VH-VL binders against o82653r152to333. Designs and how they scored, part 5

Target 1, 182 residues: o82653r152to333
Amino acid sequence: KSLNVGIIGPPNAGKSSLTNFMVGTKVAAASRKTNTTTHEVLGVLTKGDTQVCFFDTPGLMLKKSGYGYKDIKARVQNAWTSVDLFDVLIVMFDVHRHLMSPDSRVVRLIKYMGEEENPKQKRVLCMNKVDLVEKKKDLLKVAEEFQDLPAYERYFMISGLKGSGVKDLSQYLMDQAVKKPW

## First folded at step 1 (VH-VL)

Design gd2 (framework fv_guselkumab)
Fold by ESMFold2-Fast, scan of step 1:
Structure gd2 (fold): chain C 182 residues (1-182), chain A 122 residues (1-122), chain B 111 residues (1-111)
Amino acid sequence: as target 1 above (182 residues)
Amino acid sequence: EVQLVQSGAEVKKPGESLKISCKGSGYSFTSYWIGWVRQMPGKGLEWMGIIYPGDSRTRYSPSFQGQVTISADKSISTAYLQWSSLKASDTAMYYCARGYSYWDRTGLFDYWGQGTLVTVSS
Amino acid sequence: QSVLTQPPSVSGAPGQRVTISCTGSSSNIGAGYDVHWYQQLPGTAPKLLIYGNSNRPSGVPDRFSGSKSGTSASLAITGLQSEDEADYYCQSYDSSLSGSVFGGGTKLTVL
């Protein structure tokens, strides 16, 4: 059994640190093309006959902060093209940065991906860098901010650098691979 | 090829109930919103509301809240617009259209059904 | 009445340029919400013509263009052709109504 996992978020969300922690050294030699977008393999987690393959999902993190269909169309085109490739989509952001200096583009991405369910794909919201947050009650405030988004099956609070919460995320992903077909 | 196919024309009397349909094909039906738009004879377009078929979430125009019910059956890729009691003022062409997330405040409709003419008289 | 104001009609001769205005307010176009344009040929359903103020879907000729400034948007049609005769509608989002709004429509007559 295998599970294809896409990771979407801003460049500094900690995607590489997370995947390196889960799988060790990342794989640099492989890429996959969907439509006009290529996806780099970030790493592979193997246990027995089960593999979890992590892919970077470029093109979904947009720099423009205004409202607009142009922004939305690019996100939808990339999301719907990419979701056909992935069994699980991890939407990841830096929760410490969010608490200190929220990025409206990141908030829009989280809400957009979380509001529209896709029956072919599981989605999880991953709040990374929790080790940098001094007051744990602030993590609950962020969770409350996004709690009504029905497309996220799970919310994970992790430190990709320190490894906290990573085992729970890894176990969730392995469970998804074993439970195929959906 | 993306298509939205609507049910046929209806002729009804005031007070009767009605349910018209919009069937999507050529795309993942549960991945897009379906909107309903009214066009009264010789008049412009009026947005009525939208539904996300994946979980049946709805948003209504204030003018249509409580006047109609929007629903969807994802097993047959079909959205519905329903009246419990029709009025003569409901006489119009009704369009369904595929939409993007309403959360992003775009309201964009990229593909439209052919329309269902509803006539309410007598 | 329509929340977005369009002229009821515009006309032009083949090869000319026509412009259709869409005037909103601070709760819609003036709040920064995008404007989309639809073309409705006689007896047919509307078709997406311009999205996100100025973008064209595949198959829409480049003689159609859109722009937005302040509380208003504009659709320009250059090289006017007889097959452009149709009703044109603008659309945006209105924050005070928490919903989508359409303009009243503009009938374009090609003389």
Scores: ipSAE 0.005, ipTM 0.475, lowest interface PAE 14.6, mean pLDDT 79

Design gd3 (framework fv_guselkumab)
Fold by ESMFold2-Fast, scan of step 1:
Structure gd3 (fold): chain C 182 residues (1-182), chain A 123 residues (1-123), chain B 111 residues (1-111)
Amino acid sequence: as target 1 above (182 residues)
Amino acid sequence: EVQLVQSGAEVKKPGESLKISCKGSGYSFTTYWIGWVRQMPGKGLEWMGIIYPGDSDTRYSPSFQGQVTISADKSISTAYLQWSSLKASDTAMYYCARQLYWTGRDSEYFQHWGQGTLVTVSS
Amino acid sequence: QSVLTQPPSVSGAPGQRVTISCTGSSSNIGAGYDVHWYQQLPGTAPKLLIYGNSNRPSGVPDRFSGSKSGTSASLAITGLQSEDEADYYCQSYDSSLSGYVFGGGTKLTVL
């Protein structure tokens, strides 16, 4: 019937563009949610008797130097304790920026979120802004870079601005919503 | 691990001032609201107020506005609850508790709690 | 008095089911604000037990469950165990007070 989706990634990942392309209406009805935390509602997608609610999550802001795995794990858990509220978590990053100038904080976020399955939450990795990538073969190399991360059920290559690949992601989310309540 | 450690028990006389503390560790202190909750002996929990240490935005329960001052020192990851002049009716256990990261005060829950500070005010 | 009303006590035998009610009004639970539940063992600080009406934090057994309907919420405990003996508090937000409110608390006794 309904699906709560969190979108996490750096500030330039394109969360708003993606959500706007998927969703026609912004809803501010906080009293209709059973959510205990106040999150920015990005939008609601409704099709028939099914709804998918999109929420913004805080980005990961780590120093470039000095963070080991233990520090990253503690900071991520502490900053995003309420990430567990979502049925689906979309981990999103700008793949064009990654190919040109990789950000170690973003790579660590992807790896940390992908390393262990969460039985209560589906996770997907979204490579956004594929329309900016000149050589499409390079997208396969990025996918290979993260292929051994067991927590990501799906890998999506999308353009939130142009709409490329967005229908596949939308269908995946609707399929997850139809499977509720369990 | 997330930990909130409060200062030790206090025994005071009416009219004295008091400042108790709540030190956070294991998380980014400036990104979470910290609340204060009172529990009088044998009674239930009462919310007093909250503070966001990143910018010192502070909100009080109407019952406690003007009765106490809530503050924080982000350089040492410590929140404070302060009285300028204690009354016998201030005798209670005082808890600090951390909310979640999101900016929103009306749907939040208290996820991690300090061990409590017992304040006894008697003549 | 408390803005949210709970029974002062409830009791049950090991293995049984008990429910603890939390009754509010149109300015809090009835306005759609979420209900959270805390467990306070004797001599200890409260611990988050249920958040957002029905969600369990990591480490809380599935025999604890929450629900909400109209102006009221309920905490259900199945398979009651001696270590469940504690005070239980509901908590919500009240728009007329512009602040957080707690129930008066319920003492659970395991017979």
Scores: ipSAE 0.000, ipTM 0.452, lowest interface PAE 18.7, mean pLDDT 79

Design la1 (framework fv_lumrotatug)
Fold by ESMFold2-Fast, scan of step 1:
Structure la1 (fold): chain C 182 residues (1-182), chain A 120 residues (1-120), chain B 107 residues (1-107)
Amino acid sequence: as target 1 above (182 residues)
Amino acid sequence: QVQLQESGPGLVKPSETLSLTCTVSGGSISSYYIHWLRQPPGKGLEWIGVIYYSGSTDYNPSLKSRVTISKDTSKSQVSLKLSSVTAADTAVYYCARDSTYFEVGYFDYWGQGTLVTVSS
Amino acid sequence: EIVMTQSPPTLSLSPGERVTLSCRASQSVSSYLVWYQQKPGQAPRLLISGASTRATSIPARFSGSGSGTDYTLTISSLQPEDFAVYYCQQDYNLPWTFGQGTKVEIK
């Protein structure tokens, strides 16, 4: 069985650390330059006959990442066109950064992706870098901020670097692979 | 294609609540993020707040204790309530739609604006 | 909040002249900078988003540039219909904030 998982979020959300922790393998940087929408493979998790393939969605550019504004708009357009290709979409952000200095574009991303259920795709919200948050009650405030968004099936509080919460996310993904219709 | 139209009383007494309605046509209100902005006569623009597709809101911290934005999807309307008004709240009030691209916050469609005067 | 400062407050010009309007942010807004035109009695009109991307139906004489904290709106050859107030806005972080405006008036 195979499950395609897209991860969308700002460059500093910790996507690579999370996937490396789950997979236990570092994926070499690789780029495909074609006329098709580009998705970078972040890693593959294998258990028995089941594979979970993680893909980066390179459309969200919160700061200059070597591209001008026109390039950002084009990449966002392409990313939104391809979002429906994934079985599961993980929307990930840095909760510590959110508490210190909220980025309105990250908030808009979370709300936009969470607003309307997609029957063909499961969506989850991952609050990453919880290990950096000193006051744990602040995590509950952030969860409450986004709790009424109907498209998110699950809310995960994780540390991709330290591994806390990752087991539950991994189990959720494996369960989705088993349930996936062919 | 999208049109926005503000409506409400042009005069409000000090200490009362200012109440305005924005009616959206030419598209589903459920597909847009609607903002309220204001402009005192002869001065610049101030962002008041936004209501998202989900019904969640964000407000300018300077107004947060006095402002409430809500929507009625069945009527295609967004409402603004601003409590405890003073002469400083006299302004042209606009509703506006931002871009459908979540990474940006520019306003591509505006209502014509409605002048609200706070006076006894 | 991010403070936006426009200069000069007023420009008096003749048709055909080149115009440059400045906008400075109190911190970097990473090219998330928007320009609007407003004529008396009208709502603002979107001109430029993302510092340099011209909106639909906006004439080619309007162009935007800049990065970091410093941005410029240029009108290459001023037309009679261009006399208006111009506002810049940052869409980098909430609350969204505007400059105080630059009035372009006929000499």
Scores: ipSAE 0.013, ipTM 0.540, lowest interface PAE 8.6, mean pLDDT 80

Design la2 (framework fv_lumrotatug)
Fold by ESMFold2-Fast, scan of step 1:
Structure la2 (fold): chain C 182 residues (1-182), chain A 122 residues (1-122), chain B 107 residues (1-107)
Amino acid sequence: as target 1 above (182 residues)
Amino acid sequence: QVQLQESGPGLVKPSETLSLTCTVSGGSISDYYIHWLRQPPGKGLEWIGVIYYSGSTDYNPSLKSRVTISKDTSKSQVSLKLSSVTAADTAVYYCARDEGYTYIWGSYFDYWGQGTLVTVSS
Amino acid sequence: EIVMTQSPPTLSLSPGERVTLSCRASQSVSSNLVWYQQKPGQAPRLLISGASTRATSIPARFSGSGSGTDYTLTISSLQPEDFAVYYCQQYNNWPRTFGQGTKVEIK
């Protein structure tokens, strides 16, 4: 069994720390090409005959710089098209940063990805860096901001650096691999 | 290609509800975030609120208790309602498009309507 | 709410002169800053996004710079069509906020 998992979020979301904690073993540098978008392999989690492969989504960080409108639009649309190829999409953000200084781009990403259910792809929202947040009530308040978004099947509160909450996320992913296709 | 046009009454009485419509052509409002902004005569710009692809909304905290933004996808229209108006609500009102994720990462306005002046007076 | 402060309020200049407009944020906006141009009776027009990226069709004489809390819009050689009000806006923090504007007028 195999499951392809895309991780989307800003550069500071802690994608590598999370995947390193789940995998435990470093993966040699590798890439996957889908259409015009190249995805970097972040890590592979193996248990028995089940394999979960994690991929970064770098094309979604494209800035509006030095190109005509058509060129930028085409590049961004190609990047968005490629995310539909993953079995699971993890939308991840730094919840400590969100509490201190909310980033409108991150809020926009969370809401856009959460707006409409996609029956061919499971989506989860991952609030990372909870180890940096002093009050648990603040985490609940952030979860409440996004709780009405229908596309997120699960909400995870984790510390990719410290490992808090990671076991629940990894178990969810293994369960999805067993149920594939869905 | 894409055009936005505001419409609605140019005169509203104090304490009544201001109602404006933004009609979008050349693109689907289901594919874009649509914002409302205003500019009192001789003053700067103020952001009012946004409606997302899903129909979810966010409002400027200063106006949240009085503002409602909604959309009718079949008519390609986004509506703004501002309740309990006073003379301070006299402004040119704009709708503007934010293409969502077409230009990542930038939350700014690339297409604007021409604006509609709303005067609050008896 | 992040407060955006523009200076000076008004600049009186002749065509051909170099123009510098300042925009300060009450806290860091991480280069998530945009400049708009507004001519009388018209809607604002996008000039610069991401602090330094020129929008398509915007002449090379317009440039943006800065980081953190301090940003600058420069017009290297002012043209007659550049007389307008210029606004900065941050999109780093919720809600989006604008500066009060700088008017560039004929001397």
Scores: ipSAE 0.000, ipTM 0.462, lowest interface PAE 14.4, mean pLDDT 78

Design la3 (framework fv_lumrotatug)
Fold by ESMFold2-Fast, scan of step 1:
Structure la3 (fold): chain C 182 residues (1-182), chain A 123 residues (1-123), chain B 107 residues (1-107)
Amino acid sequence: as target 1 above (182 residues)
Amino acid sequence: QVQLQESGPGLVKPSETLSLTCTVSGGSISSYYIHWLRQPPGKGLEWIGVIYTSGSTDYNPSLKSRVTISKDTSKSQVSLKLSSVTAADTAVYYCARQDEVYTYWSGDAFDIWGQGTLVTVSS
Amino acid sequence: EIVMTQSPPTLSLSPGERVTLSCRASQSVSRYLVWYQQKPGQAPRLLISDASNRATSIPARFSGSGSGTDYTLTISSLQPEDFAVYYCQQRSNWPLTFGQGTKVEIK
């Protein structure tokens, strides 16, 4: 059994720390190509007969919005096609950074990915670096901020560096692998 | 050609709610992020908030408790409501489109603006 | 919030002169900086985005440069229609913030 998981988020979201904590050992880099897009393997988690492969996503080149840009909209859809190859997409951001100095680009990414359900792909919002947040009540404010986005099946509060919440995320991913059609 | 035009009362009394409308023509409002900004006479610009294509909103923390932005796609309009106004809210109010060919890591620049509407808060 | 400071407040110049306008951020904005032009009675007009990317239909005499906290807008040869107020804006952090403006006026 295998599950392909894409991780998307800003460069400082902690994708490598999370993957290293889940896997324990970083595997040698491997690339898979989809037309013009290559995804780098961040790590592989194996338990019993189940394998979860984590992939970094390429940077998004274009936005969804844009009137008078019909060509650009088509190119945006084509750029997002490689994202659809994943069984699960993890949208990750630094929640401590968000509380101290919100990044409008990150908020737009979260909302864009959360706007519409995709029946072929599960999406998860991961609030990373919770170990840096002094007041736990502030995490609930952030969760409430994004609670009405229909595309996210789950919301996780994690510390990829310290391991808080990572077991719940790992179990969720293993469960998705079991549910996957043969 | 996409055009934005603000409309609303030019005079609002202190403590009342200021209500403005931005009408979008030449394009689908469902395709744009629309922002509200203001400029007090003789001063600089202040960002108020945005409404995304999804209908979700974000507001400047300094105004969040008083501001509501909403949209009516059937009328091609975005609305701004600002409650409990004072003389400090006197400004030219603009709506503007965020519509750039950049990644989600860029943006929040305004390429098309309405002409602005002056709102005076006075008794 | 990030504070944007523009200098000088006012520049008095003649047509044909080279103009340099400064914008400084209270912390690094990583080139996520935008320049606007505003003429009396008009809405602002987008000139330069991401520090140096000139917007479509903006004359080649306008250019932007800079990184970190310090940015510059340059007009290589000032034309009569360039007399206006110029604003810088950061889009690195929430909330979006603007400088107080530099007025370019006829000497």
Scores: ipSAE 0.005, ipTM 0.521, lowest interface PAE 10.5, mean pLDDT 79

Design la4 (framework fv_lumrotatug)
Fold by ESMFold2-Fast, scan of step 1:
Structure la4 (fold): chain C 182 residues (1-182), chain A 123 residues (1-123), chain B 107 residues (1-107)
Amino acid sequence: as target 1 above (182 residues)
Amino acid sequence: QVQLQESGPGLVKPSETLSLTCTVSGGSISSYYIHWLRQPPGKGLEWIGVIYDSGSTDYNPSLKSRVTISKDTSKSQVSLKLSSVTAADTAVYYCAREDVRYFDWSSYGMDVWGQGTLVTVSS
Amino acid sequence: EIVMTQSPPTLSLSPGERVTLSCRASQSVSSYLVWYQQKPGQAPRLLISGASTRATSIPARFSGSGSGTDYTLTISSLQPEDFAVYYCQQDYNLPYTFGQGTKVEIK
């Protein structure tokens, strides 16, 4: 069984540290062309007969704008086609930075990805760098901030660098692979 | 084609709630991020907050305890409420559109603005 | 919050002159910098986004540059309609913040 996992987030969200911790080793970079974009392989996790492949999902290019409804809809549909190829999409950000100085691009990304459910893809919001947060209850405040977004199935609080919470995320992904239809 | 227009009372008494409406025409508010901003007489611009296409909001921390932004998609309107006003809240209030179509780490800017509405807080 | 500082506060110039306006952020805004023009009694008008991308219908005489904490708006040959107040804004971190403006006035 195999599961394709896309990780989307800003540079420095800790994507490489997280994947290295889940895999337990440094992996060679590779690329895969998926329709409208090329995705870089971040790592592969293998347990028994199950393989989880992690891909870095680059940001979408801004296309020439217009004021027509048809133009807006067509551009959105075309731009997000490549992410639909993943079984699971992880939206990841630095929660410590968010509590101290929110990044408008990160807030925009979280809300945009969380606004509409996709029956073919599971989405999770991953709050990384929790080891830097002194008051654990502040993590719940951030989760509450994004609780109205219907597309996120789960919220994970992790430290990709320290390994905190990573086991729960790994188990969730393995469970998704088992449930995947043929 | 897309236009924004603010409306509301020009005079509000201290301690009351300021209520303003931004009407969007020529496009759908469900497609845009709509911001509220203000400019006190002779001073610079201050960001108040935003309502996203999803209906979620973010506010300036300096105003968060007093401010609420909401929208009514059926009326094509975005509303701003600011409670417990004082003379320091006297300003021209603007609504503005940020046309965010994709996430690509790009800066979009606010490309369409209402004409602004002057609100004076006095007894 | 990120503090934006514009300099100078006022520039007195004649038509045809080159003008350069400065904007400085208290920390790096990674080219998430926007320029607006505001004429008396009017709403701001978007000029430049992403430090250097000219908005639709903005004349080629307007250009933006810079990186990190330091940014500039240049008008290569000032026209009569360009006399206005110019604001810079960062859209990198919440809350969005603006400089106090530079007034470009006729000499």
Scores: ipSAE 0.021, ipTM 0.609, lowest interface PAE 7.2, mean pLDDT 81

Design la5 (framework fv_lumrotatug)
Fold by ESMFold2-Fast, scan of step 1:
Structure la5 (fold): chain C 182 residues (1-182), chain A 121 residues (1-121), chain B 107 residues (1-107)
Amino acid sequence: as target 1 above (182 residues)
Amino acid sequence: QVQLQESGPGLVKPSETLSLTCTVSGGSISGYYIHWLRQPPGKGLEWIGVIYYSGDTDYNPSLKSRVTISKDTSKSQVSLKLSSVTAADTAVYYCAREVYYDSSGYPFDYWGQGTLVTVSS
Amino acid sequence: EIVMTQSPPTLSLSPGERVTLSCRASQSVSSYLVWYQQKPGQAPRLLISGASTRATSIPARFSGSGSGTDYTLTISSLQPEDFAVYYCQQYGSSPRTFGQGTKVEIK
């Protein structure tokens, strides 16, 4: 079985750190030095006959001011219009950076992805770099900010470097791979 | 085999920008996390920052306002820029590779030989 | 940031002796702890990661142990090539931090 996972978020969200932590095989690590370059594939998590493939979705983040939700929607629709590429979409952001200096584009992306009723793929919101946040009250405030968004099936508080919460996210993804239709 | 090699000017004037390059051979940098570290003469190691294979970066908070790490995958190079240098920035600078290896986590498995940068007028 | 403290700063020993090096973290690093060996003029060499897992080429005389805030590196029978500076590093929290080093030198 296989599960295709798309990860969207700002360049500093820690996407590579998270996927590197999730990659559980020496074979996958060894293959990196002989692979051709790609910007789409972040990593592969393998357990038995099950694989979870992580993809970066860089084209979904807005770089210029002036683009609205309708432009984000069009880009998201175009990204997987012809292919059911992703079984799960992870919307990830740096929660420590959010607390220090919120990025309005990131907040708009989180809300846009989270406001959709009955999305075509499973979606989760991933608050990364919790290890950098000194007070748990601050993490709860951020979770409260996004708690009412109906599209997110799960909310994860993780540290891609420390591994906090990563096991729970990995187990969730493996469970999705096992139970998906043939 | 994978090799990392640091290069750049060995002497930088106070207030100027220190610029170093790490060249990776025997593999592509697009599949690796590359870190910069430094060691002042006779002292211990300090982590500067990392560039992930996606191009994302993380920096040591003590250096964050002065540091930029970038990469050029076509040349297999990772660059470090450190602005507004002082004598305290005199150190041997290393680049090092991070790969996931089993359940043990994130060690630096391959290091460059290091390059000494002296900040002096 | 997590502060790593190594002790003692220097050990003077003879070949064949058992040595233990200590590394303490200011807060728990949950076994996300690495040991490196550094000889003069050389880059650090990975010895042990995850507190107790030896790197592929590292002799069995090197072993690591510990949990929480307290970690040790043991060399069961010191060889001439083992005289070096040893550093511990945590990767349980950003920024990654190192101890100040323990120098193992010839008596």
Scores: ipSAE 0.000, ipTM 0.427, lowest interface PAE 20.1, mean pLDDT 76

Design la6 (framework fv_lumrotatug)
Fold by ESMFold2-Fast, scan of step 1:
Structure la6 (fold): chain C 182 residues (1-182), chain A 123 residues (1-123), chain B 107 residues (1-107)
Amino acid sequence: as target 1 above (182 residues)
Amino acid sequence: QVQLQESGPGLVKPSETLSLTCTVSGGSISSYYIHWLRQPPGKGLEWIGVIYYSGSTDYNPSLKSRVTISKDTSKSQVSLKLSSVTAADTAVYYCARELTYYWDSGPYYFDYWGQGTLVTVSS
Amino acid sequence: EIVMTQSPPTLSLSPGERVTLSCRASQSVSSNLVWYQQKPGQAPRLLISGASTRATSIPARFSGSGSGTDYTLTISSLQPEDFAVYYCQQYNRLPLTFGQGTKVEIK
């Protein structure tokens, strides 16, 4: 079994730290191609015959945009592997930064990715850098802020740097690989 | 802090190929869409093309037969090649960034520009 | 290709005056319109995106409005540093296209 996982979020969301913690050891960079699209592999988690492959994805996928013309949507879609081609999409952001100085672009990303279910893809919202949050009850406030978004199956509170919560995320991903009809 | 810098020869002979490089510092080019634009002296801006995160490209139909945009992520560089140049290709050439994580910017306008490099086509 | 037309080509105004710049598209661009300011010898500077959203650090005197095919950039009280050429650009469809520019001259 294999599971392809895309990680989407702002540049400083901590994607590399999280992936390194889940995979354990730094691995050589590799890439995969679909059509003319190339994706950088962030890491691979292997248990028995099951592999979870993590990919860095662009922060933007043009759906529900104001662009108006079908040809623009199609051309931008051709520029990167469709987010829809991943089995799981992790939408990740820095929760400490969100509490201190919310970034409207990040909030819009979370809402955009969360507002419409995709039956072929699981989506999870990952609140990273919880180790930097002084008052842990503030994490619940942020979760409540995004709780009405129907596309997110799970909400994870993690520290990619310290490893807090990472085991739960890893277990969820392995469970998705096992359930996958391939 | 992200910075873009164009470089290449300031003079190109008619019928030759114009080759320019855009060097990106302060960020990875694999996280950005990079566009090329030009501005002939005393005239307005013209979009040349874009190279996306994936390495795919789109070009202005008016230039498509002559233009190639490519990138080398190991050098953090995006290159522009324009073949069969004429005096009409004399312009200041800009590279500009479209950040994929910048929701407010949309996919097709530019928050960071290089300083521009003047290319004169003459014999 | 969507053709962008700016008017007037040149405006001569005194500091303190209200200035209004027009940008018209040959077909609807659905508010996917951006305004840039360009001073001599410099790269364009992003002013407004999505027809009406000011970019970071852009003074409140700059405002954008419009919909469909007709868009306007307004400077409520012209300052000396606002002498520049202003360009509109649509991003509703490829190829990306720009207006020919409006030059704002200080009288």
Scores: ipSAE 0.000, ipTM 0.450, lowest interface PAE 13.1, mean pLDDT 78

